# VHH binders against q9y6x5, part 406

Target 1, 379 residues: q9y6x5
Amino acid sequence: LPPKLLLVSFDGFRADYLKNYEFPHLQNFIKEGVLVEHVKNVFITKTFPNHYSIVTGLYEESHGIVANSMYDAVTKKHFSDSNDKDPFWWNEAVPIWVTNQLQENRSSAAAMWPGTDVPIHDTISSYFMNYNSSVSFEERLNNITMWLNNSNPPVTFATLYWEEPDASGHKYGPEDKENMSRVLKKIDDLIGDLVQRLKMLGLWENLNVIITSDHGMTQCSQDRLINLDSCIDHSYYTLIDLSPVAAILPKINRTEVYNKLKNCSPHMNVYLKEDIPNRFYYQHNDRIQPIILVADEGWTIVLNESSQKLGDHGYDNSLPSMHPFLAAHGPAFHKGYKHSTINIVDIYPMMCHILGLKPHPNNGTFGHTKCLLVDQWCI
Key: E = the ipSAE of ESMFold2; O = the ipSAE of OpenDDE; V2 = 0.75 times the mean of E and O plus 0.25 times the DockQ between their complexes.

## First folded at step 18 (VHH)

Design ib14 (framework vhh_7uia_1; at its last look DockQ between E and O 0.20; V2 from the best seeds 0.00; counts 0 for: pae O 6.6 > 2, grease 26.2 > 24.2, SAP .688 > .668, placed apart)
Fold by OpenDDE, look of step 18:
Structure ib14 (fold): chain B 379 residues (1-379), chain A 123 residues (1-123)
Amino acid sequence: as target 1 above (379 residues)
Amino acid sequence: QLQLVETGGGLVKPGGSLRLSCVVSGFTFSSYHMAWVRQAPGKELEWVSTISGSGGYTYYERSVKGRFTISTDNAKNTLYLQMSSLKPEDTAVYYCARTQYKYSGEWYPFDLWGQGTQVTVSS
């Protein structure tokens, strides 16, 4: 039988939640599998970009999903959470579920993972759910496990996405111990449900399962705001994305716009596109706007309105508060092994290896995950 | 210009039926999933049902499944909720709502609401 892999994402699960809260089910999952304590995600640290990096192994400049909100100046097209269905935005890369389906006698399944309800390179997941935040985790899990168990051709790769603890992180802030403990308890219970479901179906021993996230969450405050309107007239630019990384499309001379913004706040770095730090791997794409603003950790870029969020993400990907974790279980993985850190793009070549797929060119390093795998040499 | 207007609420006896309507202005259904949400006095908002923009997928809260039917008429830009076998616990203000941006991290999954229509189930 071909290897099977289930990739699960709990949006906005900050890595250090594992140290600060109790997760009986997740800890049991880890005990019988592997843990990567910190996953360095890609810049910007947003949902669409990082989820696509997980399944492509590419930096954002390479796979073309460079933000949750994008603008293409040539086609005049816009990308947003509510407008993500145009294959134009996704076709600069090949996600793993498409690759998986190119092989004979196998299929892919998806429950609301970003991009899975869009035909990419004229290929859509064999089984998928249209995104609907109102659909319960249980229903998503039931569909995924049904497809894993009863499909023909067999589903060998599946994705499962859940919106928490991101939504709650935004609402309460990650420093709210009372509310976040409740939320994270629920997440752990969902993990328990997942494991129980897999055991009930007889999938647990043979299915490889990865539980991870796309980014963390940092505490925000009304006392840490950067008001762009104090620095530049709104008529001088179009805002493509706002906080904590603003994408600026100048309506006047770029240099003039830059000069008005460069000293706007000591808590914000302003970059011309060509001056974006190399470590971000966020330069070589036309969808990246001419000027980007990067707020310091915990600071919020605003216009003439205040933010309602007490937590946010999207900041420098070197910040620990932006990092998720990765746990895994299954025949491909060791038991009781913990690893310090990997890059989020490293997940893709690992998944390809597990599934016996030839990876597309990517930015991941397979060597970084070798110690997690039973069939690889690790010192 | 964006607007949702609910109608069809009223007083009904247990076991009765009602049909709620929501007329949409300013956007098309094909681009958004639409939902019904209800709120009883002193209680939090409760999701009831969702229909995909394409109309191909419907979802229901467990307690209303089999009794309520969500549907759309794109030509009329109208969302419907057919309620049958109504129970006293179904008493609430029912709101039409547009699904919020995907993956936005917002607490409530809806960004546009109507004024609501009162449904009262009582003997």
Scores: ipSAE 0.033, ipTM 0.338, lowest interface PAE 6.6, mean pLDDT 92
Fold by ESMFold2, look of step 18:
Structure ib14 (fold): chain B 379 residues (1-379), chain A 123 residues (1-123)
Amino acid sequence: as target 1 above (379 residues)
Amino acid sequence: QLQLVETGGGLVKPGGSLRLSCVVSGFTFSSYHMAWVRQAPGKELEWVSTISGSGGYTYYERSVKGRFTISTDNAKNTLYLQMSSLKPEDTAVYYCARTQYKYSGEWYPFDLWGQGTQVTVSS
C-alpha cells in the first residue's frame, strides 16, 4: 500500500548540537539513514513561521504566518500562540496534511504540530491532539502510533511536535553545557523510545521518519540589550512583535518613526518594508509591518526592562546558530548518506514526492533533496 | 475548589536543609507546569524553579541550581522543593504557582498561587 511518513520536530534543535553533544540513539538513526547537517530556515527564524514553511514549502511572505505575533489592520485581528486558532491566519497556504487526507483512501494524524488543530480550508487533520504543552512525549507518540496502525482510511502522513530543546535553550542559553547536556540527553532518550516503539509495533521497516527542527538558538546576555524606549515614545507606534525582529506599525508619519529608529543602536538594522533585503523573501505580505527592526545576533530589543531569557532565536537566517538539522530513515531514504545543506522549503516537495502527492505551488527545489532518496538519480 | 497549600517552612541555620511541600486540589496536577517563586521582604518576586507537567523537565534559577531540587509525587498531588546548603539570602516567603509553556518560548502568567510559607535562614 501507499508509503507512510512521520514528520517529527524537536523545537529549537540547533544543528551544531549534533557535533558538541552525545546522541547515541540519534546517531544510530542517522547511521542507518540520512543526515542533512544544516537546514537553512526562513526569515524570521521563529517557531510558527518555520513549522508552516516545512509543511507548505513556502516562504513566510507567501504562506502568511510571518511571525509568532501578527496584526491585521483591516480586520483588527491579532495572532499569538494563545490566539492562533482562527483559520484566517492559516488560509493563505495548504499544508501537506490537508492535501494528503483529501486523497482517496488516506488520512492524516497530528500530535501538536503548529496549525494541526485548526480547520485550514475547512479541513482539520483527520486525527489530532489539541495543543497542550503538558502532554507527555509518550502520550503523543502512543496516539500517533495507534493512528498509524489502526485507522480506516489509513493514516499515511503523521506529525509529532515536541517543545525541547527550545524551552531549555531559552532559559539557559545554548552555551550552558551542563544544563544543555542534561536536556539533550533526555531528548536522545526520547528518540530511542520512538525508534523502539516503532520496531515493537512492526512499523519501523516500512515507515519513513523525518526528524528535524524549525530553528536553532543563540546566546543572549544582559550586556546586549537595545532599549527601544530610549529612542522613541510609545505613542508614535503600535508594537506588533518585539525581539529579535520588532514589527512596528507607525501611528504618525512613517518617515519620522523611521528617522527616530535608524540610529537607535549600531547593533540593530532598521528597514522600511520596501528596503528589507531580497534574500529574506520577507516583503510581499500585508501582515509584514511598515517598519521592522532586526537585532544583531545575541542582542535583545527591550522596552526599558531586563530579559530573563539567556537564549533566543528569530535572527537573520544566514546565521549558522539559527539553522536546524534534518535526519531521516525509511524505505525512501539512502543509508549512511550525509548531505551538507538544504533550504527548509525544500522539505515540502521531498515529502510530497515520498507520499506520491502533487505539490501545490511552492518555493522549494526538489533537486536539492533528491540525493537523499533511493529512487532518484544522484550523480 | 482550586487550591495550592504550601507547608514546610521554618527557621534554619546557614548550611541547613528544608523540604517545602505544595498540596494541590481541584485540578489535574500533571496537566500544568508547576513552579516555586519567592519574595524577600521589600523585594520583587523571584522565580526559583519550574517542573514540567509532561516530561519531567526541571528548570532552576542560577543562584539555586545545585542546591535546590524540584520534584512531584503524583499519587499525593504534591509538589516539593528540597532545599539544601541554605544561605541567608534564601530567606523569603516561598509560593507555589501554576503556569504553562507556549510555542513562542514564553510562559503564561502564573494563574494560581498558594498562600506562601516562610523560610528564614539565620544563625
Scores: ipSAE 0.372, ipTM 0.745, lowest interface PAE 3.2, mean pLDDT 92
ESMFold2 (binder alone), look of step 18: mean pLDDT 83; pTM 0.856
OpenDDE, second read of step 20: ipSAE 0.000; ipTM 0.226

Design ib15 (framework vhh_7uia_1; at its last look DockQ between E and O 0.84; V2 from the best seeds 0.00; counts 0 for: pae E 5.4 > 2)
Fold by OpenDDE, look of step 18:
Structure ib15 (fold): chain B 379 residues (1-379), chain A 123 residues (1-123)
Amino acid sequence: as target 1 above (379 residues)
Amino acid sequence: QLQLVETGGGLVKPGGSLRLSCVVSGFTFSSYHMAWVRQAPGKELEWVSTISGSGGYTYYERSVKGRFTISTDNAKNTLYLQMSSLKPEDTAVYYCARTQYKYSGEWLPFDLWGQGTQVTVSS
């Protein structure tokens, strides 16, 4: 039987939640599999970019999804949640579900993973659900497991996406122990449901399952705001993305705009595009705007309106609060093994290996995940 | 035709209870997140609570948590807000509205509103 892989993402699941809360089902999952305690995600630490990095193994500058909101100056196109269906935005890379279908006589399935409802390189997931946040996890899980079990050609790669604990993290802040405890308990229960369903269907022993997330969450406050309107007139620029990384498109001379912003706040770094730190791998794409503002951890960039969010993400990807975790179970993985850290782009070559796919050029390092895999040498 | 119709408002004493209803027509109720929003005289619109169309997840504004309960009856296409331990500061016009959660972590602006129902809490 061809190897099968289910990739599950719980949006905004901060890595240290595992240390601060109880997850009986997830811990059992880990006990029978592997855990990577911290996954260093890509900059910026946002949903669309990081989910695409997971499935392409590329930094954002390379796969072209550089933010949740983008603007292309040549075509004058905009990208956002309400306008994410144009293949133009996705075609700078090849996601793994496309590779899976094109390299082998196999099918892919997706339950609302970003980009899976768009034909990329003229290929769309064989099975997919259109994004609808109101659809229950159960329904998503039922569809995914149905496709994994009954499809021809067989589904060998599937993705499952869930919006929590991101939504709650934004609403309550990650430091709200009462509310976050409730939410995280529910997530653990969902993991229990997932495992139970897989066992009931006879998939558990043969299916490789990865549970991960795209980013963490940091605590925000109304006392930590950076108001751009105090520094520059709004008529001098177009805002493409706002917080905590603002993308600025100047309407006047770029240098003038930069000079007005560079000292706006001691809690915000201002970069010309060419001066963006190399460690971010966030420079070599035309979709990155001429000026980038990066707020310090826990600070929010605002205009005249105050943010109602008590938690946010998108900050420096070196911050632990931005890091998710990775757990995995299945024939490809060891049992009872824990690893300290990997890069999020390392997931792609690992998945390709598990599925027997030839990976496209990527920024991941297969060597970083070797210790997780039963068929690899680990020193 | 898309429509939301609120009912259940009225005058109640502090500590009292009310149950608001919002009947949905013209679309699949379970396909949206439904919310209650209120506006007190001279104040801005204030979000109160949201529930997923499936009824599986609920969100509350801090000041109403523990006192208000949002729920749905999909068979009746009706959204509810059970309010208990009401306070004078809960006095407002209460609106039901629909929205969606986005990948970006933002919520869509409410694109459909009811006419509102008046809730007055006074001794």
Scores: ipSAE 0.786, ipTM 0.898, lowest interface PAE 0.7, mean pLDDT 96
Fold by ESMFold2, look of step 18:
Structure ib15 (fold): chain B 379 residues (1-379), chain A 123 residues (1-123)
Amino acid sequence: as target 1 above (379 residues)
Amino acid sequence: QLQLVETGGGLVKPGGSLRLSCVVSGFTFSSYHMAWVRQAPGKELEWVSTISGSGGYTYYERSVKGRFTISTDNAKNTLYLQMSSLKPEDTAVYYCARTQYKYSGEWLPFDLWGQGTQVTVSS
């Protein structure tokens, strides 16, 4: 039977939560599999971009999902609720579930992973759920396991997405130990339910499972606000995205807008598009605006208003607070192995290897993940 | 027709308890997140608590945590707010409201509101 892979994301699961909170179920999963302690994600460290980078192996400038709120200057389209399912936004790359289900005798299943309810290159996941944040983890898991067990052609690649701890991280901040302990305990129980369900259905020994996340979370404060209205009149620009990376489309001369912003706050970097640091790999796409503002960790860009967020993400991808983890278990993986770090784009070529798929051109490096795999020479 | 109806408000002494109910009609809880929002006289609206439609996750504003409990009875399509250790600053009109969470890390605006129920905490 062909190899099978389940890819699971718990949104906003900061890597150091593993050290700072108790996870008996996840720790047991890790003990019998592998752990990557820190995954260096892509800039900007937001949900849509990083979930698409996992499944394409591409930097954001290359796959075209460059933020959660976007404007395409060539077509003048805005990324919105009605347009976020328009294939136009997603068609600059080919995600792994499309490649997988185009193979003979294979299909793909999805429970709410970003993009899986979109017909990318005229191809939608073979089995999928439309996104609805109120659908329980149990229902998502039941659909995924039903499809893994009962589909013809067989489901060989499946995705499962869950909104926590991201939602709670935004509401409370990662420093709220009481609330975050409660939330993370529930997530560990869900991981226990996942493993138990796979065992009960006879899937556990022959299914490869990756549990990972897209980004972490940093603490915010009302004492760390950057007020744009104090520096520039709102009429001089169109705001495409606000915080912590603002995307600024000038309505007047770009240099004039830049000059009004460059000394706005010592806690914010202001970049002309051509001056964005090369290490971000965040320049070569028409959806990246002419000016971006990058707040320092824990700072919030606002329009002369208070912020209701106590936690946020989207910051510089070199920050440890922005990094998720990766854990994996299954026949392709070693047992009881810990690895320090990989790049999030490295997950894609590893998954292609496990599934026997030819990867599309990508930014990942297979060699970075080969020590996780039983069939590879690790030196 | 979509409707939210709050009941259970009233006058209570400091330190007392009260339970608010919100009966929903025209939709099923499990498709939404439900919230309580309050407005004291002459003040702005303040978020109090949210529960996921599936009932798995609860969220509380800092000043009410440990004193208030949000819950649902999905079979009755009813949302509850159990309030205890009430203080004069809890005096407000309490609204039941509906929302959802998006991938983008943003809670959608409340798109359906009840008419409110008055809670008065006074000696």
Scores: ipSAE 0.185, ipTM 0.657, lowest interface PAE 5.4, mean pLDDT 91
ESMFold2 (binder alone), look of step 18: mean pLDDT 83; pTM 0.848
OpenDDE, second read of step 20: ipSAE 0.784; ipTM 0.910

Design ib16 (framework vhh_7uia_1; at its last look DockQ between E and O 0.88; V2 from the best seeds 0.00; counts 0 for: pae E 4.4 > 2)
Fold by OpenDDE, look of step 18:
Parts: structure tokens; C-alpha cells; sequence
Structure ib16 (fold): chain B 379 residues (1-379), chain A 123 residues (1-123)
């Protein structure tokens, strides 16, 4: 039988949640599989960019999804959650489900993973659900498992996406132990449902399953705001993205805009595009705007309106609060093995290996995941 | 025709309870996240509570947490807000509205509103 892989993302699942809360189902999943305690994600630490990095193995500058909101100065196009269906934005990379479908007698399936409802390089997932946040996890899971079990050509790669604990993290803040405990309990129950469903269908022993996330969550406060309007007139620039990484398109001389912003707050770094730190791998793309503002952890960039969010993400990808985890189970993985850290781009070459796919050029390092795999040497 | 109709408002004493209803017509409300929003005299619109389309997740504004309960009846296509331990500061016109959660971690603007129902909490 061809190898099969299910990739599951719980949006905004901070890695240290595993240390601070109880996850009976997830812990059982881990016990029978592997755990990577911290996954260093890509900068910026946002949903669209990081999910695309997982499935391409590329930094954001390379795959071209550089934010949740983007602007292309040449075509004058805008990208946003409400306008994400244009292949123009996605075609700078080849996601794994497209690669998978280029193989003979293989299909891919997706339940609301970012980009899966868009034809990329003229290829769309064989099976997919249009994004609708109101659709239950159960319905998504049922569709995915149906496709994994009954499709012809067989589905060998599938993705499953869920919006929690991101939504709750934003609403309550990650430091709200009462509310987050409730939310995380529900997530653990969903993992239990997933495992049970797979067992009931006879998929559990043969299906490789990865459970991960795109980013964490940091606590925000109304006492930690950076008001740009206090530093620069709004008429001098167009805001492409706001917080915690603002993308600035100057309407006047770039240097003048930069000079007005560079000392705006001690809790915000201001970069010209060419001066963005190399460690971010966030420079070599035309979709990155001329000036980037990066707020310190827990600070929120605002205009005249205050943010109602008590938690946020998108900050420096070296911050532990921004890091998700990775757990995995299946024939390809060891049992009862824990690993400290990998890069999020390392997931792609691992998945390609599991599926027997030739990976496209990527920024991942297969060597970082070798210890997770039964067919590899780990020293 | 798309329509939201709120009912259940009224005058209640502090510490009292009310149950608001919002009947949806013209669409399947389970395909959206449904919310309650209120506006007190001279104040801005204030979000109160949201429930996911599936009914599995609920969200509350801090000041109403533990006192208000949002719920749905799919069979009746109706959204509810059970309010208990009401306070004078809860006095407002209460609206039901529909929204969606986005990948960006934000909510879509409310694109459909009811006419509102008046809730007055006074001794």
C-alpha cells in the first residue's frame, strides 16, 4: 500500500500549552508516536505564511505568502482573507498536495487548510472543502477520513485545519487559565475523536498522522500600545499590514517616512526593507513593503482605534511564545520518542520522504527529523 | 429574504433574568457565527457574545461572562441569549448579527442585523 499522510493543524497552539495543561488524548497520541517540543516557525508568525511554509518547506520570502494581507505594487493586487483565491499569490511555490497529485494514481484531500481551495500551478486538491469557520471539526474529519478510505485514485495526502485555540487565544489571551483550559480541553477531545475515528475505520495502523500548528500566542494588553498616528500623519503612507508587524508603503519619500517612524516607540523596531535582519529570511520578495515595523513581544501597533485582542501572534519567530509543537504517529515514526526542536520548514522534506515524493527545492533540513523516522539513522 | 428578528427584551430589576431570541430567516444560520451586540444610550456598539455555527464554541465579553449564555436551536433556526444577574449597566438595545472567523484571526464585519430589542435594568 502506498504511504498515506494526514497533516493536522490546530491554529495558534502554543508549544508550552503542553506543559501547562493536561492533554490525555494528545499525550496518548505522543506516547505511541513522537513529539517535537518546539517548532521554530517562519517570520512573520502569521497563519497564511506559516501554513504555506509547512507544505512548501520555504521561507516566506521564497514562497511569496509574506503576510495575511499583501499588496503587489506592479499588478496593484491585494491579498487578504476575503481575497485569497487568486493563484497569482500562491504560484511562487509548489505545495506538497500538488506535488503529490503529479504522481501516478494518487490524490490529495484538504479540509480548509490555507491555499487548498485555489488552483496552484493549474492544480487543485482532488478533494477539498471551501473555507467556512462555521463547519464543525467533526464534519471536516468525516470528509477527510471518507476521502482517505474510499477515494480512487487513493488519497495519499490529506490536510485538516481547525481554528482553535487561535480564536480563543485572541479573545481571552493565553494567560487566561480558566478560559484557555476549557478551550484546550475541547481540542484534546477533538484529538480523541480523530484517533477514535481512525481506529474505527481501520486507518490508524497504516496512516501517518502529524498534529502541529502554525504559531503560538502572546499576551497583549491595552497598556502596551504603539500608536502610529502619534508619530506620522496617515496621509504619508499606506498601511498594508498592521500588527504586530506593520507593512508600510510610503506615499512620500521613503527616507522621510522612515525618519518619522524610527523613534516612534522603544518597543518597536523599524526596518528599511534592505536592513531587515537576515535571520528572518524576510527580504527577497517584492511583496515585502519598503518599510517594516516589528513590535516587541506583547505590544500592539495601532492607529486611532485600540485593539480588542488580548492575545496576538506574528512577532519575532525566535520568541518561544510564537512556537508551536509537532506530534506524529504512524508506520513512519518511532514510538515514545521526544525531540527538542526543529524548524517549521523541516516538516516538508520529512513529509516528502514519508510519501516517497521528490521534494522541490526547499529551505528544510531532512537531517533535523531523521530521529523521528524508523527508516533513518539517528546518532 | 434575509432577516433577523430579536425578541425577549423588557424591563427587569437588578439581579433579574431575561432571555432574548433571534429568529433567522432567508439563510442557514449554522453556516455563520452568530453574535449579540448591544448599544447603550450615548455609547458605542459593544460586542457581547458569539457562538460558532456548529455551536461548539462560545465567546463572551468580559463583563457578561458567567452571567450571560449564548445558545442556538438549529431546528428553530433561532439564536438565544440567556441573561442572568442583570445590572443597570446592561441596559441597552440588543442586536443579533452574523459574522465569520477569518484565517487572519479577525472577524468579518457584521453584514446582517436585526432591528434590536430593548433591555432595561432598573430598580
Amino acid sequence: as target 1 above (379 residues)
Amino acid sequence: QLQLVETGGGLVKPGGSLRLSCVVSGFTFSSYHMAWVRQAPGKELEWVSTISGSGGYTYYERSVKGRFTISTDNAKNTLYLQMSSLKPEDTAVYYCARTQYKYTGEWTPFDLWGQGTQVTVSS
Scores: ipSAE 0.760, ipTM 0.895, lowest interface PAE 0.7, mean pLDDT 95
Fold by ESMFold2, look of step 18:
Structure ib16 (fold): chain B 379 residues (1-379), chain A 123 residues (1-123)
Amino acid sequence: as target 1 above (379 residues)
Amino acid sequence: QLQLVETGGGLVKPGGSLRLSCVVSGFTFSSYHMAWVRQAPGKELEWVSTISGSGGYTYYERSVKGRFTISTDNAKNTLYLQMSSLKPEDTAVYYCARTQYKYTGEWTPFDLWGQGTQVTVSS
């Protein structure tokens, strides 16, 4: 039987939470497996884009999910909460679960990973849950383990998504030690439940498990607001996305809109699309708008004078506060090995290797992850 | 019929305690997040607290954190708000409401509301 892999994401799990809080269950998982202390994610450091980068190995400009809110100028379509299941948005790449389940004697299962309830290239995950944030971790885990244990053809690749600590990070901020300690303790208990459940069902010894995240979280403040209305009238542009990376579609001459914005705040960089730094890999897609505004870390772009979020993400992907971690355990992985950093796009070719899949063209580098794997030479 | 019914409001002295209840009919908590929202005289609606459908994760507005506790009893289809150390500023009509949390970090609009229950802190 082909090797099996479970990919788990805890949304908004900032890498340095591992150093600043106690995780007895996660630390036991790491002790018997591997840790990557910092994963450099993709710009913009938002949920949909980074989850799709993990499973495609592509930068956002290449897979087409360039933000949580998008506009496609060619088709004039909008991506939003009410229209996030249209395959149009997802079809610029092939995620690993599609490739996996098209192989003979293989299927894929999903508990709410972004995109797994969409028929991408006319192919939807073989088993999946429609997204609903109110469904408990226990129910998600129960479905995943049932599918891993009982499906024909067998489930060889499975995903599991959980909304915390992202929701609490936004509400309280990463610097609220009391609230974040309570939230992170609960997450560690869920990791303990995961491991215990896999052991009880006889899956633990032969299942590869990756626990990772899409991004971190930075502290925000009412003292760090950028009031866009003070610099430009609403009538001059269409706002596609607001903060911390605003996506601006000019209604008038682009240079005129740019000139109104360029001196709005010293805590915001204003880029014409062609001037977006090359290191972002964020230029070559029609869904990237003609002007983007990139707030400095911890600054919030607002139309009003206030913000209810105490933590946010989406900032420059070079910022350590935006970086998640990766931990892994299973027959493919070394025991007790710690690695400093990889790129988030490197996870895809590693997963393809573990599953014996031919990767699609991608931006990842398999060599960056070789030292995590028992079947590879690491010199 | 889909319905939310609040009870437990009343007049209390400053420093007192009160427990609000919201009885749910027509749907199950595990499918949604539940919230308390209040409106003081002459003020806009103010979010107070939210609880996940699983019951494990709670969220509080800063002014009520440490004084109010949100909880559920799924067997009784009931949402609670335990209020303590009440202040005159807590005087409001309290509504229970239904919502969801999205990947985007945003809550959906409240799509079902109770009639509200009056809480008055004075004396």
Scores: ipSAE 0.189, ipTM 0.613, lowest interface PAE 4.4, mean pLDDT 91
ESMFold2 (binder alone), look of step 18: mean pLDDT 83; pTM 0.852
OpenDDE, second read of step 20: ipSAE 0.514; ipTM 0.797

